VH-VL binders against q9vpl3. Designs and how they scored, part 19

Target 1, 224 residues: q9vpl3
Amino acid sequence: RGKINIQRPKAPHYERARVVAVTQPKYPELPKAKSCFKTRAERTQQQQENPYNEIIAREVRNWLDHSRLVAFFHLSSITADDIFRVRVQLHKQNLHLKSYGSKIIEQAVKNTRYEAIVPLFHSNHCIVFSPDPEKTAALLRIVRRVPQMVLLGGIVEETMLSRNQLVAYAQMPGLHAVQAQLVQTLSQAPGHLIQQLQAHQNSFVQVLDVHAKNQMNEETPKST

## First folded at step 1 (VH-VL)

Design b46 (framework fv_imvotamab_arm2)
Fold by ESMFold2-Fast, scan of step 1:
Structure b46 (fold): chain C 224 residues (1-224), chain A 122 residues (1-122), chain B 112 residues (1-112)
Amino acid sequence: as target 1 above (224 residues)
Amino acid sequence: EVQLVQSGAEVKKPGESLKISCKGSGYSFTTYWIGWVRQMPGKGLEWMGIIYPGDSETRYSPSFQGQVTISADKSITTAYLQWSSLKASDTAMYYCARGPEYDILTGEFDYWGQGTLVTVSS
Amino acid sequence: DIVMTQTPLSSPVTLGQPASISCRSSQSLVHRDGNTYLSWLQQRPGQPPRLLIYKISNRFSGVPDRFSGSGAGTDFTLKISRVEAEDVGVYYCMQATHFPLTFGGGTKVEIK
């Protein structure tokens, strides 16, 4: 607009927020008992960007709570067309590729058992969600063909897994393997649990370092 | 518009080598599998094998393992089917088809080349 | 290898009348992901094959609604509700649930 407004125009902010919400990929909606649509709509009309971020963080937490498979990826430079094609292919397998800002992720997992994943999202990233952990093998087959997506690790049935553990899980037969893994995790002492989470953080950081090194040498990977 | 254009008809003698081509256009060549299918004169379709051009991974039907080589050159968006030594029994129409995107088990061959007729006769 | 059996071998049909093709697999085509990777292809005389239907019953882009697929497990059917002159050709079922991929023997649809 040409004229100065002391309060800044609310209508442009409101309409922009609405357009963004409508054009974004569908997120799992909170049950009516957990969220009031009318109250949320009223908040959105009047609130600043930070309150909108809280709403998106709640959506992320809802994805985490309702997905039995969550996989974390480092994302190298990729065209909009290529990532769209990957998203469509994943969707056919009930795998949902999402990208959120690092601050949104941090806000969503703060004070949860998943807080250890925050360092993964300080660089370019994306997350794949699915209600079906049996789709892990399909996920890895698809992503193996997308060199720009590098698996960092994931969460299966609320159990944090490194890249190698997630790859191993994809090769496992059925439900019994998952149950055995959960029982093993459940039997760990609290001290061991903290060490495992820290080890996964360190492994993920190492994967990022290896990935960065591989990116620099990808086209000339081996010389004399 | 997705298009697969195959090389022209070939007439060869037994024992000769041959390499036929399938050029893809109108799509991301490196993200889709390319399959090869044989159709002997008056007979049905036989799946020969499939290649992912992005990393040149190949999978062959057991009947064709060791009989043919499938390859691709992503710089010119072209897939190849090659014989080191042709037999009279290789006389057939050969089709290339665009297979699934990324995941080998998504199942469909959605776009097909026009076919290359190979005749092997002494 | 999965054996795909098509019946009939040939189907002479009067224009505007329905046609039905059966495909039976030697094993269940249900993948562990719950999907059934069963497709139908059409090959017109002198032309390459064309995808008609994928995952049992889903029509590919541009395929007329007179074509429909149905079935489950090991038994599948392709139906043409009203055969048109352009529908002359050979129809193949194909499975991709099990490696290697295999085709049915084909059914020739002819106008009498």
Scores: ipSAE 0.247, ipTM 0.625, lowest interface PAE 4.3, mean pLDDT 79
Fold by OpenDDE, second read of step 2:
Structure b46 (fold): chain C 224 residues (1-224), chain A 122 residues (1-122), chain B 112 residues (1-112)
Amino acid sequence: as target 1 above (224 residues)
Amino acid sequence: EVQLVQSGAEVKKPGESLKISCKGSGYSFTTYWIGWVRQMPGKGLEWMGIIYPGDSETRYSPSFQGQVTISADKSITTAYLQWSSLKASDTAMYYCARGPEYDILTGEFDYWGQGTLVTVSS
Amino acid sequence: DIVMTQTPLSSPVTLGQPASISCRSSQSLVHRDGNTYLSWLQQRPGQPPRLLIYKISNRFSGVPDRFSGSGAGTDFTLKISRVEAEDVGVYYCMQATHFPLTFGGGTKVEIK
């Protein structure tokens, strides 16, 4: 009884091989479980086509377009609890703290006036939005207590500002106050000018009157 | 140089209203808190409250809540402390002091005004 | 409210000798940010208070080296290494960690 070589079975005779090939049940190939290992390229492409990302990107754009104050922060190691606390404090001041992925931000600002902000989002970041630019001072005050939040820059009244410029902006009087002051100054300018012009004329008339009086006194002969 | 200059001494009668002032100079007035401190004659220092001139956020000590009003006019870099109706017990020296920058109630009072003496006597 | 207790109430000191003032808080003054917002103030007769020390041990600008602050948590000390005539006055500790801000009762330093 020849030892059945179980390690290298002899190839069946051609006819047998043909029958075996035809009789082999063609099991429907179980859909190859898409190997969970999507190549980095496939993952990147799928992330770009995610309709959900488009929706979020639109949201980001809407926030940017409707906010008069936008501040960008780098986040260092911060706990969820700390973020929540800061969020609550900011919310009380009508400041909205949001965090988005870098890819979403890139998608949101692509081919827009905000494209210049993309480099700010290479690390952990958060954005604070406000409809009121006057809240800049309040924002800076709140975030001072949070060393994990580092101000990178912002947008105020559609103008991109550096960190230093944003700080300087917070120190300036409100636009309305400055406008009011300007109007007051302009309204006073004509009055001052008129006063100055009149002052010179009045002084001249006074000098002439004095001179005339002196001449009249000299012409009155002492009638002895 | 950072300076806080307060208004002059006041002599008032009970029931009268009073507003004293503290003018800041030499620094960013809108980004630093300003606090008020009371010192009764021969007594210690009492913290009254603090204001952030940038947005006029004000915090009071519970002991002084409703008793005084703290305000600020950032356009002229001036903070105010006011009473609607003075009492004899309001007789004291009142100091303004600069608090922390961009911080809420945590920090030092590093520069002080010269003080305003308020005397309330019948 | 945080109670700040200073001892002694009065400290008569000979010129050139050291002085020590203690301040105890009813609760820890360590803030969440890791800082301890304890300050020492000097008030000379007829003058406004002046900041001497901030955050326990940091000397404010213009403060002489003879002044030093130490402590942690609830116990704090102000030391004057060599008392000078100009050091006469009342010294106050102040906490700014908790709302409301509170002062110690003060310690009067006098020359014997």
Scores: ipSAE 0.053, ipTM 0.530, lowest interface PAE 3.5, mean pLDDT 85

Design b47 (framework fv_imvotamab_arm2)
Fold by ESMFold2-Fast, scan of step 1:
Structure b47 (fold): chain C 224 residues (1-224), chain A 121 residues (1-121), chain B 112 residues (1-112)
Amino acid sequence: as target 1 above (224 residues)
Amino acid sequence: EVQLVQSGAEVKKPGESLKISCKGSGYSFTTYWIGWVRQMPGKGLEWMGIIYPGDSETRYSPSFQGQVTISADKSITTAYLQWSSLKASDTAMYYCARLDDYSGFEYFQHWGQGTLVTVSS
Amino acid sequence: DIVMTQTPLSSPVTLGQPASISCRSSQSLVHRDGNTYLSWLQQRPGQPPRLLIYKISNRFSGVPDRFSGSGAGTDFTLKISRVEAEDVGVYYCMQATHFPLTFGGGTKVEIK
């Protein structure tokens, strides 16, 4: 390990951040200095966000606005070939797997009803979008074979659902007939639900295993 | 299967107007950005600008702002690049490309075949 | 605009030998979200560009293992471990961290 530069991947970023901090000594450190500028500050050049972030954030907003099904996943390390294979399977079911940086998600959902979901995306994540909520069952079948993707929760017909609620939604017969009651029952503030969604990360594999064992497929016991 | 098909080669005189096209198929046209890239003879690639067909929002490279107009027609899934008055310096190969999600997908995964524009007397 | 400098300008290589292309940006390509939006494109003679690598080191689906990307901050490298005849073409680095999107000047890989 002494033969490997252990700080090599991060050394340039750390050095750069340190240099930037030193070379911008005029940045006010005290909140009081900042407060003085808020009493009718002269128009300084607004710090321009990278326009690419705004372009991609607009894309995310359009996916959210035009999708009746949105599912949030924690994403562990996965190869490009493996994620491509999953993406192809999802695409056949009109399910669109996307991954965005946390700042882009924050920018996309700013001042929307979904702003509370931002903390969910501070770790590695991906999102699946679809205009068809009937595809929730197909989505869960596909991701069952992808241990790198852990379901955190989702949005169905503009209603925030926990992992367990989304699983229940997928298993309902006569989905259309009971959907109005489900939406009414699950009408909760996203902020309240976020704590519940994050708590489900560690239990997902256990719940999936239990349901898999309850499957009545006796023709594949050889795999077990 | 995603495909971008561009219009045929053009030969024009300086001062003439021109509009070239890029027709998308095999995907939801209104949910992906389409960009335009210029390649002058024997030179490298230059990004010109991009359009989101769903709401017609455009963003231009500062070098091309005011030089060209990018537009799209959702009804025929076609994006356009237009000049009001061509210059000899506009002689180049022009590519359209679909911008994919750069966090989970490639930046420009799908490219058109290119449209050669020649501007001479 | 971010200037992307590629070296060498051309790389004549014997079939089966390795090739290495360098790309240097005029400022850091690390985005505020922690990602580095640097990709590599291949353009074969008479063809449009094709994506090889995105976010420094991620191989696009179907790209052979002989292609690899590495780097951080402002210095990036594309390596071909064993050049094949089909690898002949011009290679471009591209950055999408800063507006406007900019490309390197290109490196021509030729068989000698």
Scores: ipSAE 0.000, ipTM 0.420, lowest interface PAE 16.0, mean pLDDT 74

Design b48 (framework fv_imvotamab_arm2)
Fold by ESMFold2-Fast, scan of step 1:
Structure b48 (fold): chain C 224 residues (1-224), chain A 121 residues (1-121), chain B 112 residues (1-112)
Amino acid sequence: as target 1 above (224 residues)
Amino acid sequence: EVQLVQSGAEVKKPGESLKISCKGSGYSFTTYWIGWVRQMPGKGLEWMGIIYPGDSETRYSPSFQGQVTISADKSITTAYLQWSSLKASDTAMYYCARHLGDYEYSWFDPWGQGTLVTVSS
Amino acid sequence: DIVMTQTPLSSPVTLGQPASISCRSSQSLVHRDGNTYLSWLQQRPGQPPRLLIYKISNRFSGVPDRFSGSGAGTDFTLKISRVEAEDVGVYYCMQATHFPLTFGGGTKVEIK
């Protein structure tokens, strides 16, 4: 099985090449055609209002409402065994790895304060939830060994943070410094607060755009 | 500039303890693994193990598991290799090196200048 | 453990002539991620090792273009197109595909 690789600041282009190699198709068109094929019943189920989708959307809202730490990741192709190992490591730290379809996430967050996260889920993704924001450091330690998971940003104590802000938060001794900063931010004039929130929204979208551009421009190391 | 500077040569007797150091500078010390490599006199290179200074996670080669301890102090950007009880067979040049790439055991740059450890009675 | 066999053990070369070093692994070095973690190191007399090439053929920063790497699977080659006086030393291949990391026995390059 695949060994979980370390994510280091120095090696982003190399990670791109590794991920591409791992995600390359194993089979000719026969398995691909079958994997993309859906039955009439499956297509009909998706088009009609599905009580299951509504239940899952409620589950997503419940996770968002009861988690003080939410981290968003781009997820490249990963084996079932590798993702299971990651999920087990995360669970030991009270970190819960969840994967939901983009349409379900949009349905879950529409008309909520979390609606701004929708653009993050246009590509393959996963989310890690925890009731304990002090687990941010543990989360980043575990994920740095999983090159298929790329941190996009998150929400800590209901505050949207960029990737860099989440990394900085992980190095703080506790919540008190962040909470003090939040109090200061909330006490500012409404115009300044709105501008800061807009900057956070733009930051998430820009992080995804930068990531997409970096993926597109990265060199593929020659292995042979 | 990125560099690793190791402690000076050591002359010890069998049974003595020893701790040698490797100080990193010019890069984010806590975000790169540091490895240790042994070179016995007139012989080739042997990988001993690695440490991630940010959280002190270690990985040892099976041949060195239980024989040495690798540690790090991120406040002074220094990694350590230590023996509780030296043997004559520990006589060697010891190099530290920064792991590069996105994978444990990838490749190394820079390398420290080396610490010669001589154990004789 | 993966055994890395280097040939020749020593390579006396005339200044300006090419040199070639072979490295063979006991198992394929293709990692599950599709990369081959085969590196070449140079150790000049009295100095620490220096990275020359990583992932078979990628020249590390500051390494002269007279050094080139090639190979696949279990057979790898380091070539020096025109040996200079400063190239005297021991050259090692290194595999990082399989745990634990292992090195070749080394090839000594000397000027004759």
Scores: ipSAE 0.000, ipTM 0.408, lowest interface PAE 17.8, mean pLDDT 75

Design b49 (framework fv_imvotamab_arm2)
Fold by ESMFold2-Fast, scan of step 1:
Structure b49 (fold): chain C 224 residues (1-224), chain A 122 residues (1-122), chain B 112 residues (1-112)
Amino acid sequence: as target 1 above (224 residues)
Amino acid sequence: EVQLVQSGAEVKKPGESLKISCKGSGYSFTTYWIGWVRQMPGKGLEWMGIIYPGDSETRYSPSFQGQVTISADKSITTAYLQWSSLKASDTAMYYCAREISDYYGSGEFDYWGQGTLVTVSS
Amino acid sequence: DIVMTQTPLSSPVTLGQPASISCRSSQSLVHRDGNTYLSWLQQRPGQPPRLLIYKISNRFSGVPDRFSGSGAGTDFTLKISRVEAEDVGVYYCMQATHFPLTFGGGTKVEIK
């Protein structure tokens, strides 16, 4: 799901614009301290025009700083009733669906550790935050029923993950789940115990192999 | 120019309270995080915590949580590091430093104060 | 906490010769945003630390071009192409990717 759109190349003019931007000097925006040179009228008007944006930008950064799971989605047209139902289901799992304007996100993450995510928000989007990375599986289970939400990628435990890597993480069993399954296997009839242990080992090895392959694919920067 | 000026050296006895200061100038004090770093005599650097003076949000290193209080007074562009009860092990040079980015911060420090030497002995 | 290991502990160098300092972290310093928040600080005798390099390889304003940083993931290097008398001091690596922020143990650069 969403793979076709994710794999579609950008239009040629995007590539040309990107090359031009890369060859031009890029400097961090001046700190707000430098804005003290603006006239009194300009300062008052600027304050009036964007105080809300500054407050919301701070909120976005706080969500990013305090969430161990962040998932990014493309959002197709969806009714208020439908998105409300999704938000309620997510909230029950300590998953917080937020939508912010692209300029607010850009302002929140510009010159910060999070700046690399800006390109994800130039289309219609939403973000899901959670302090609990074990909820990745619950997140993907819920959004599977919402075709308007297309997973683009995410951040888990301070690591940027592609869509496929995030899906692989969701499929990895947690320590408690692995231990519970082992206990279950050990309690089975003796004749079937070895088969069940080998099946579990093979399944776990496959999950780790998929995860390792996804991580290796991610480690090489893809600039071209 | 950006400048952080710290208060003078202190000599204290164990159990006494202490509050040292770091005054910022040459920039918008309320839009940059300020951190505190300890350097024990002859040893390396230890990060203690940071404060955003604009709203007094603080973040402490776990090893210093509950041992010190970081605060700021934006009316006089000054950040503070405070102990309710000093120990001999608090003997160190204490530095304040400004984060390289403004409100949206990167966590790296660009400008440093000159340091405040705190000596705790009986 | 992330452990930052610096080698060597002391680096006596002849004036005009290069010096190299290594810093290794106990886990990857690549942040969730794709950036690596590894910086290098210089502390001259009796003075406060001074920022030399941030985000692995970016020189801070006023820092001579003889200082350069490189590395990725868990292994980082600060190089001084030609050591000058004013370069005497202790050099620290610092990571700001993981909470809490942690420093390397320091490397003393001395003229021999």
Scores: ipSAE 0.000, ipTM 0.407, lowest interface PAE 17.7, mean pLDDT 74

Design b5 (framework fv_imvotamab_arm2)
Fold by ESMFold2-Fast, scan of step 1:
Structure b5 (fold): chain C 224 residues (1-224), chain A 122 residues (1-122), chain B 112 residues (1-112)
Amino acid sequence: as target 1 above (224 residues)
Amino acid sequence: EVQLVQSGAEVKKPGESLKISCKGSGYSFTSYWIGWVRQMPGKGLEWMGIIYPGDSDTRYSPSFQGQVTISADKSITTAYLQWSSLKASDTAMYYCARHEGYYDSSGYFDYWGQGTLVTVSS
Amino acid sequence: DIVMTQTPLSSPVTLGQPASISCRSSQSLVHSDGNTYLSWLQQRPGQPPRLLIYKISNRFSGVPDRFSGSGAGTDFTLKISRVEAEDVGVYYCMQATQFPYTFGGGTKVEIK
């Protein structure tokens, strides 16, 4: 019984999926009132209209509706243990780190004023939510020690802000009037803000590409 | 490739002001803290404070709070240590060091500058 | 403040022989994230300090494998398995778990 060498495959995605599943709210089991034999069209429609995804999208919408601070990050490869430590550190400051699939995000923001942010989530991403916008400074202090998380921008008091605008907001004193005026001053047409957020994402991708190429060039053996 | 280059030696009189510099190169300057460490002649190392150049967040040792000012200019990748009024007891070698950290500034100093000797005598 | 105590104050050693330096902290150096931020630094005569070991036992890049760190909680050790002439200098332990960061008093390693 048992073996000295037991293979126990551990992959970050499996461990993370298990942790997320355990912490998720329990939802009512979906009714199975339909025939087990379905036409191709019915199967395709059922797959496209997954009711469970609608419930998760509603959860995302709830976070957006009840958070006065929302920050968007590009997420590079990170271990399950490292992301868990980041989540714990953020939670101590009433900052809630969430990861959702791009399709779920799209469904959650569809027909809302935030629909324009969808292109930001075509790559690996995560989102931090908080009911307290004064926690922006604490958020940035924590995240700057996590090189795998790159700030793309955010939403403060329902106003979309670029990375630089969010950094400026974090540096302001805690005076409500001053903060409100800054948010109003930094407010821009959605198209211009999205272009700025996409530019930051593109710059990050370019930096990674250059770094990877430089590493390959340095590793390439040179004849004598 | 990572280098911290400090300004040259200084000889000052008590009551004079002084600002010394530490220029970083070969890395993302705004992504790492810079710390300042004092070493009095023939003595050990004392931590003075650190600054995160990306947002100018500074932390001081209680022994140096109010005695010195730490600042940084990210446009020229340079950190500074400044005195408004020098004392003879400020005579020491001053080192800057890059701080590799984690979630909340905890970490270690990985690369060090060559040091700036400050002599204060009347 | 966390007090860091190093022993011995000086360590005269014969070339090729091992050397051991101890460092004790007045409080546990375990951070709330589970890591222990204890480092060892080497300062050769007339030179700036150089990082040898970080987080108790991890050797920094370029550091010879004859240097090793061990310990936990409040008691830490730096070992040099075979002391060479270039190892002459003062060695410091440092904690960066809590502000203010503090250093040990230093141990002078010299050849007899």
Scores: ipSAE 0.006, ipTM 0.448, lowest interface PAE 11.4, mean pLDDT 78

Design b50 (framework fv_imvotamab_arm2)
Fold by ESMFold2-Fast, scan of step 1:
Structure b50 (fold): chain C 224 residues (1-224), chain A 122 residues (1-122), chain B 112 residues (1-112)
Amino acid sequence: as target 1 above (224 residues)
Amino acid sequence: EVQLVQSGAEVKKPGESLKISCKGSGYSFTTYWIGWVRQMPGKGLEWMGIIYPGDSETRYSPSFQGQVTISADKSITTAYLQWSSLKASDTAMYYCARTDEFYSGSYYFDYWGQGTLVTVSS
Amino acid sequence: DIVMTQTPLSSPVTLGQPASISCRSSQSLVHRDGNTYLSWLQQRPGQPPRLLIYKISNRFSGVPDRFSGSGAGTDFTLKISRVEAEDVGVYYCMQATHFPLTFGGGTKVEIK
């Protein structure tokens, strides 16, 4: 025969249940003082009413305004001791490692040209700020020692750069004119940059997998 | 082709200053470390120190800290090893070598210079 | 500093026969990241050192397959399956797991 039987799943009274759910009377929710359980809507409303997030968002905006170098990283599982040592090394070079929740970052970049970068922060992340773009080479050297931090891209002199563009910037000789020209020639629209940053993130997952397999093989050496 | 080319042999007297060079070519000079290794006549290898030319960060072996200065000029892709005042005990072959630090602690010297013989005698 | 002890000091070998060089470190060379940064270098008479093997057992580009490395923790071995005339020279192990970077004292391979 060569025939395939396909049947769509059906449940008794599915259409009726859907209509009933839409028209079901809604009961008013109890005041907080009389409720032991918070609804999903109440939890969402409490998050929206938190004024502390606006204060932190202003701090992030201040870092963005006063930093000529901003680098974005995906952050894999790392111990508190390891990240502390990375922070100390970065601080010696006037590089400031910060971690913020995705909602705070969304509020900080709202109404800016960088709003389109928000999707990059839905996974575990961290950001490095510096007033000195010459420190890009120092940043990449330090982070190369930390495989848990994967460079996604950054902002140099208000221009969004992909990982490869940021690496290229770091490799330039210390001629400010040449570096400024490179930043201009490598500039891209935020939408296009997001695609490039996601592509690099996928490439680094492959590199990390190869590295992990290599470490496992070296950890269990076999004599011939 | 990756190549490290070192300056020619030197004959000096104790107390004189000296600066020897290591020129890199065929790769991105600012993204690899350059290390210096000493080999005294008839002896083994001793690591002296290392420099990252991209930002001039240096790390020295405790035995050589304060004895030598390592520097680099990325505009001419050249690293340097320098003495302010030579001693007879500085008589040795000096090698430069390249290493990549892609992951923490991944130091292995993949390409080496031909060596610079330094002789210090009265 | 980490002490790297190589044995033997000298290895006279008949052409075509195997040679084995041992390297022992005073402490484990396993880095916190799980890697072991142990390398082997060859220095032929009058020439600079040449990388043979990195991370215990990985052959560097252009290195013949008669060279192999093995080991773990503190004990490492370099083997030459069939010694050729061009293999005459001094062999060094090198560790980069602990600061400062240190070398073994060297093993001289000679043809009998």
Scores: ipSAE 0.000, ipTM 0.432, lowest interface PAE 14.9, mean pLDDT 77

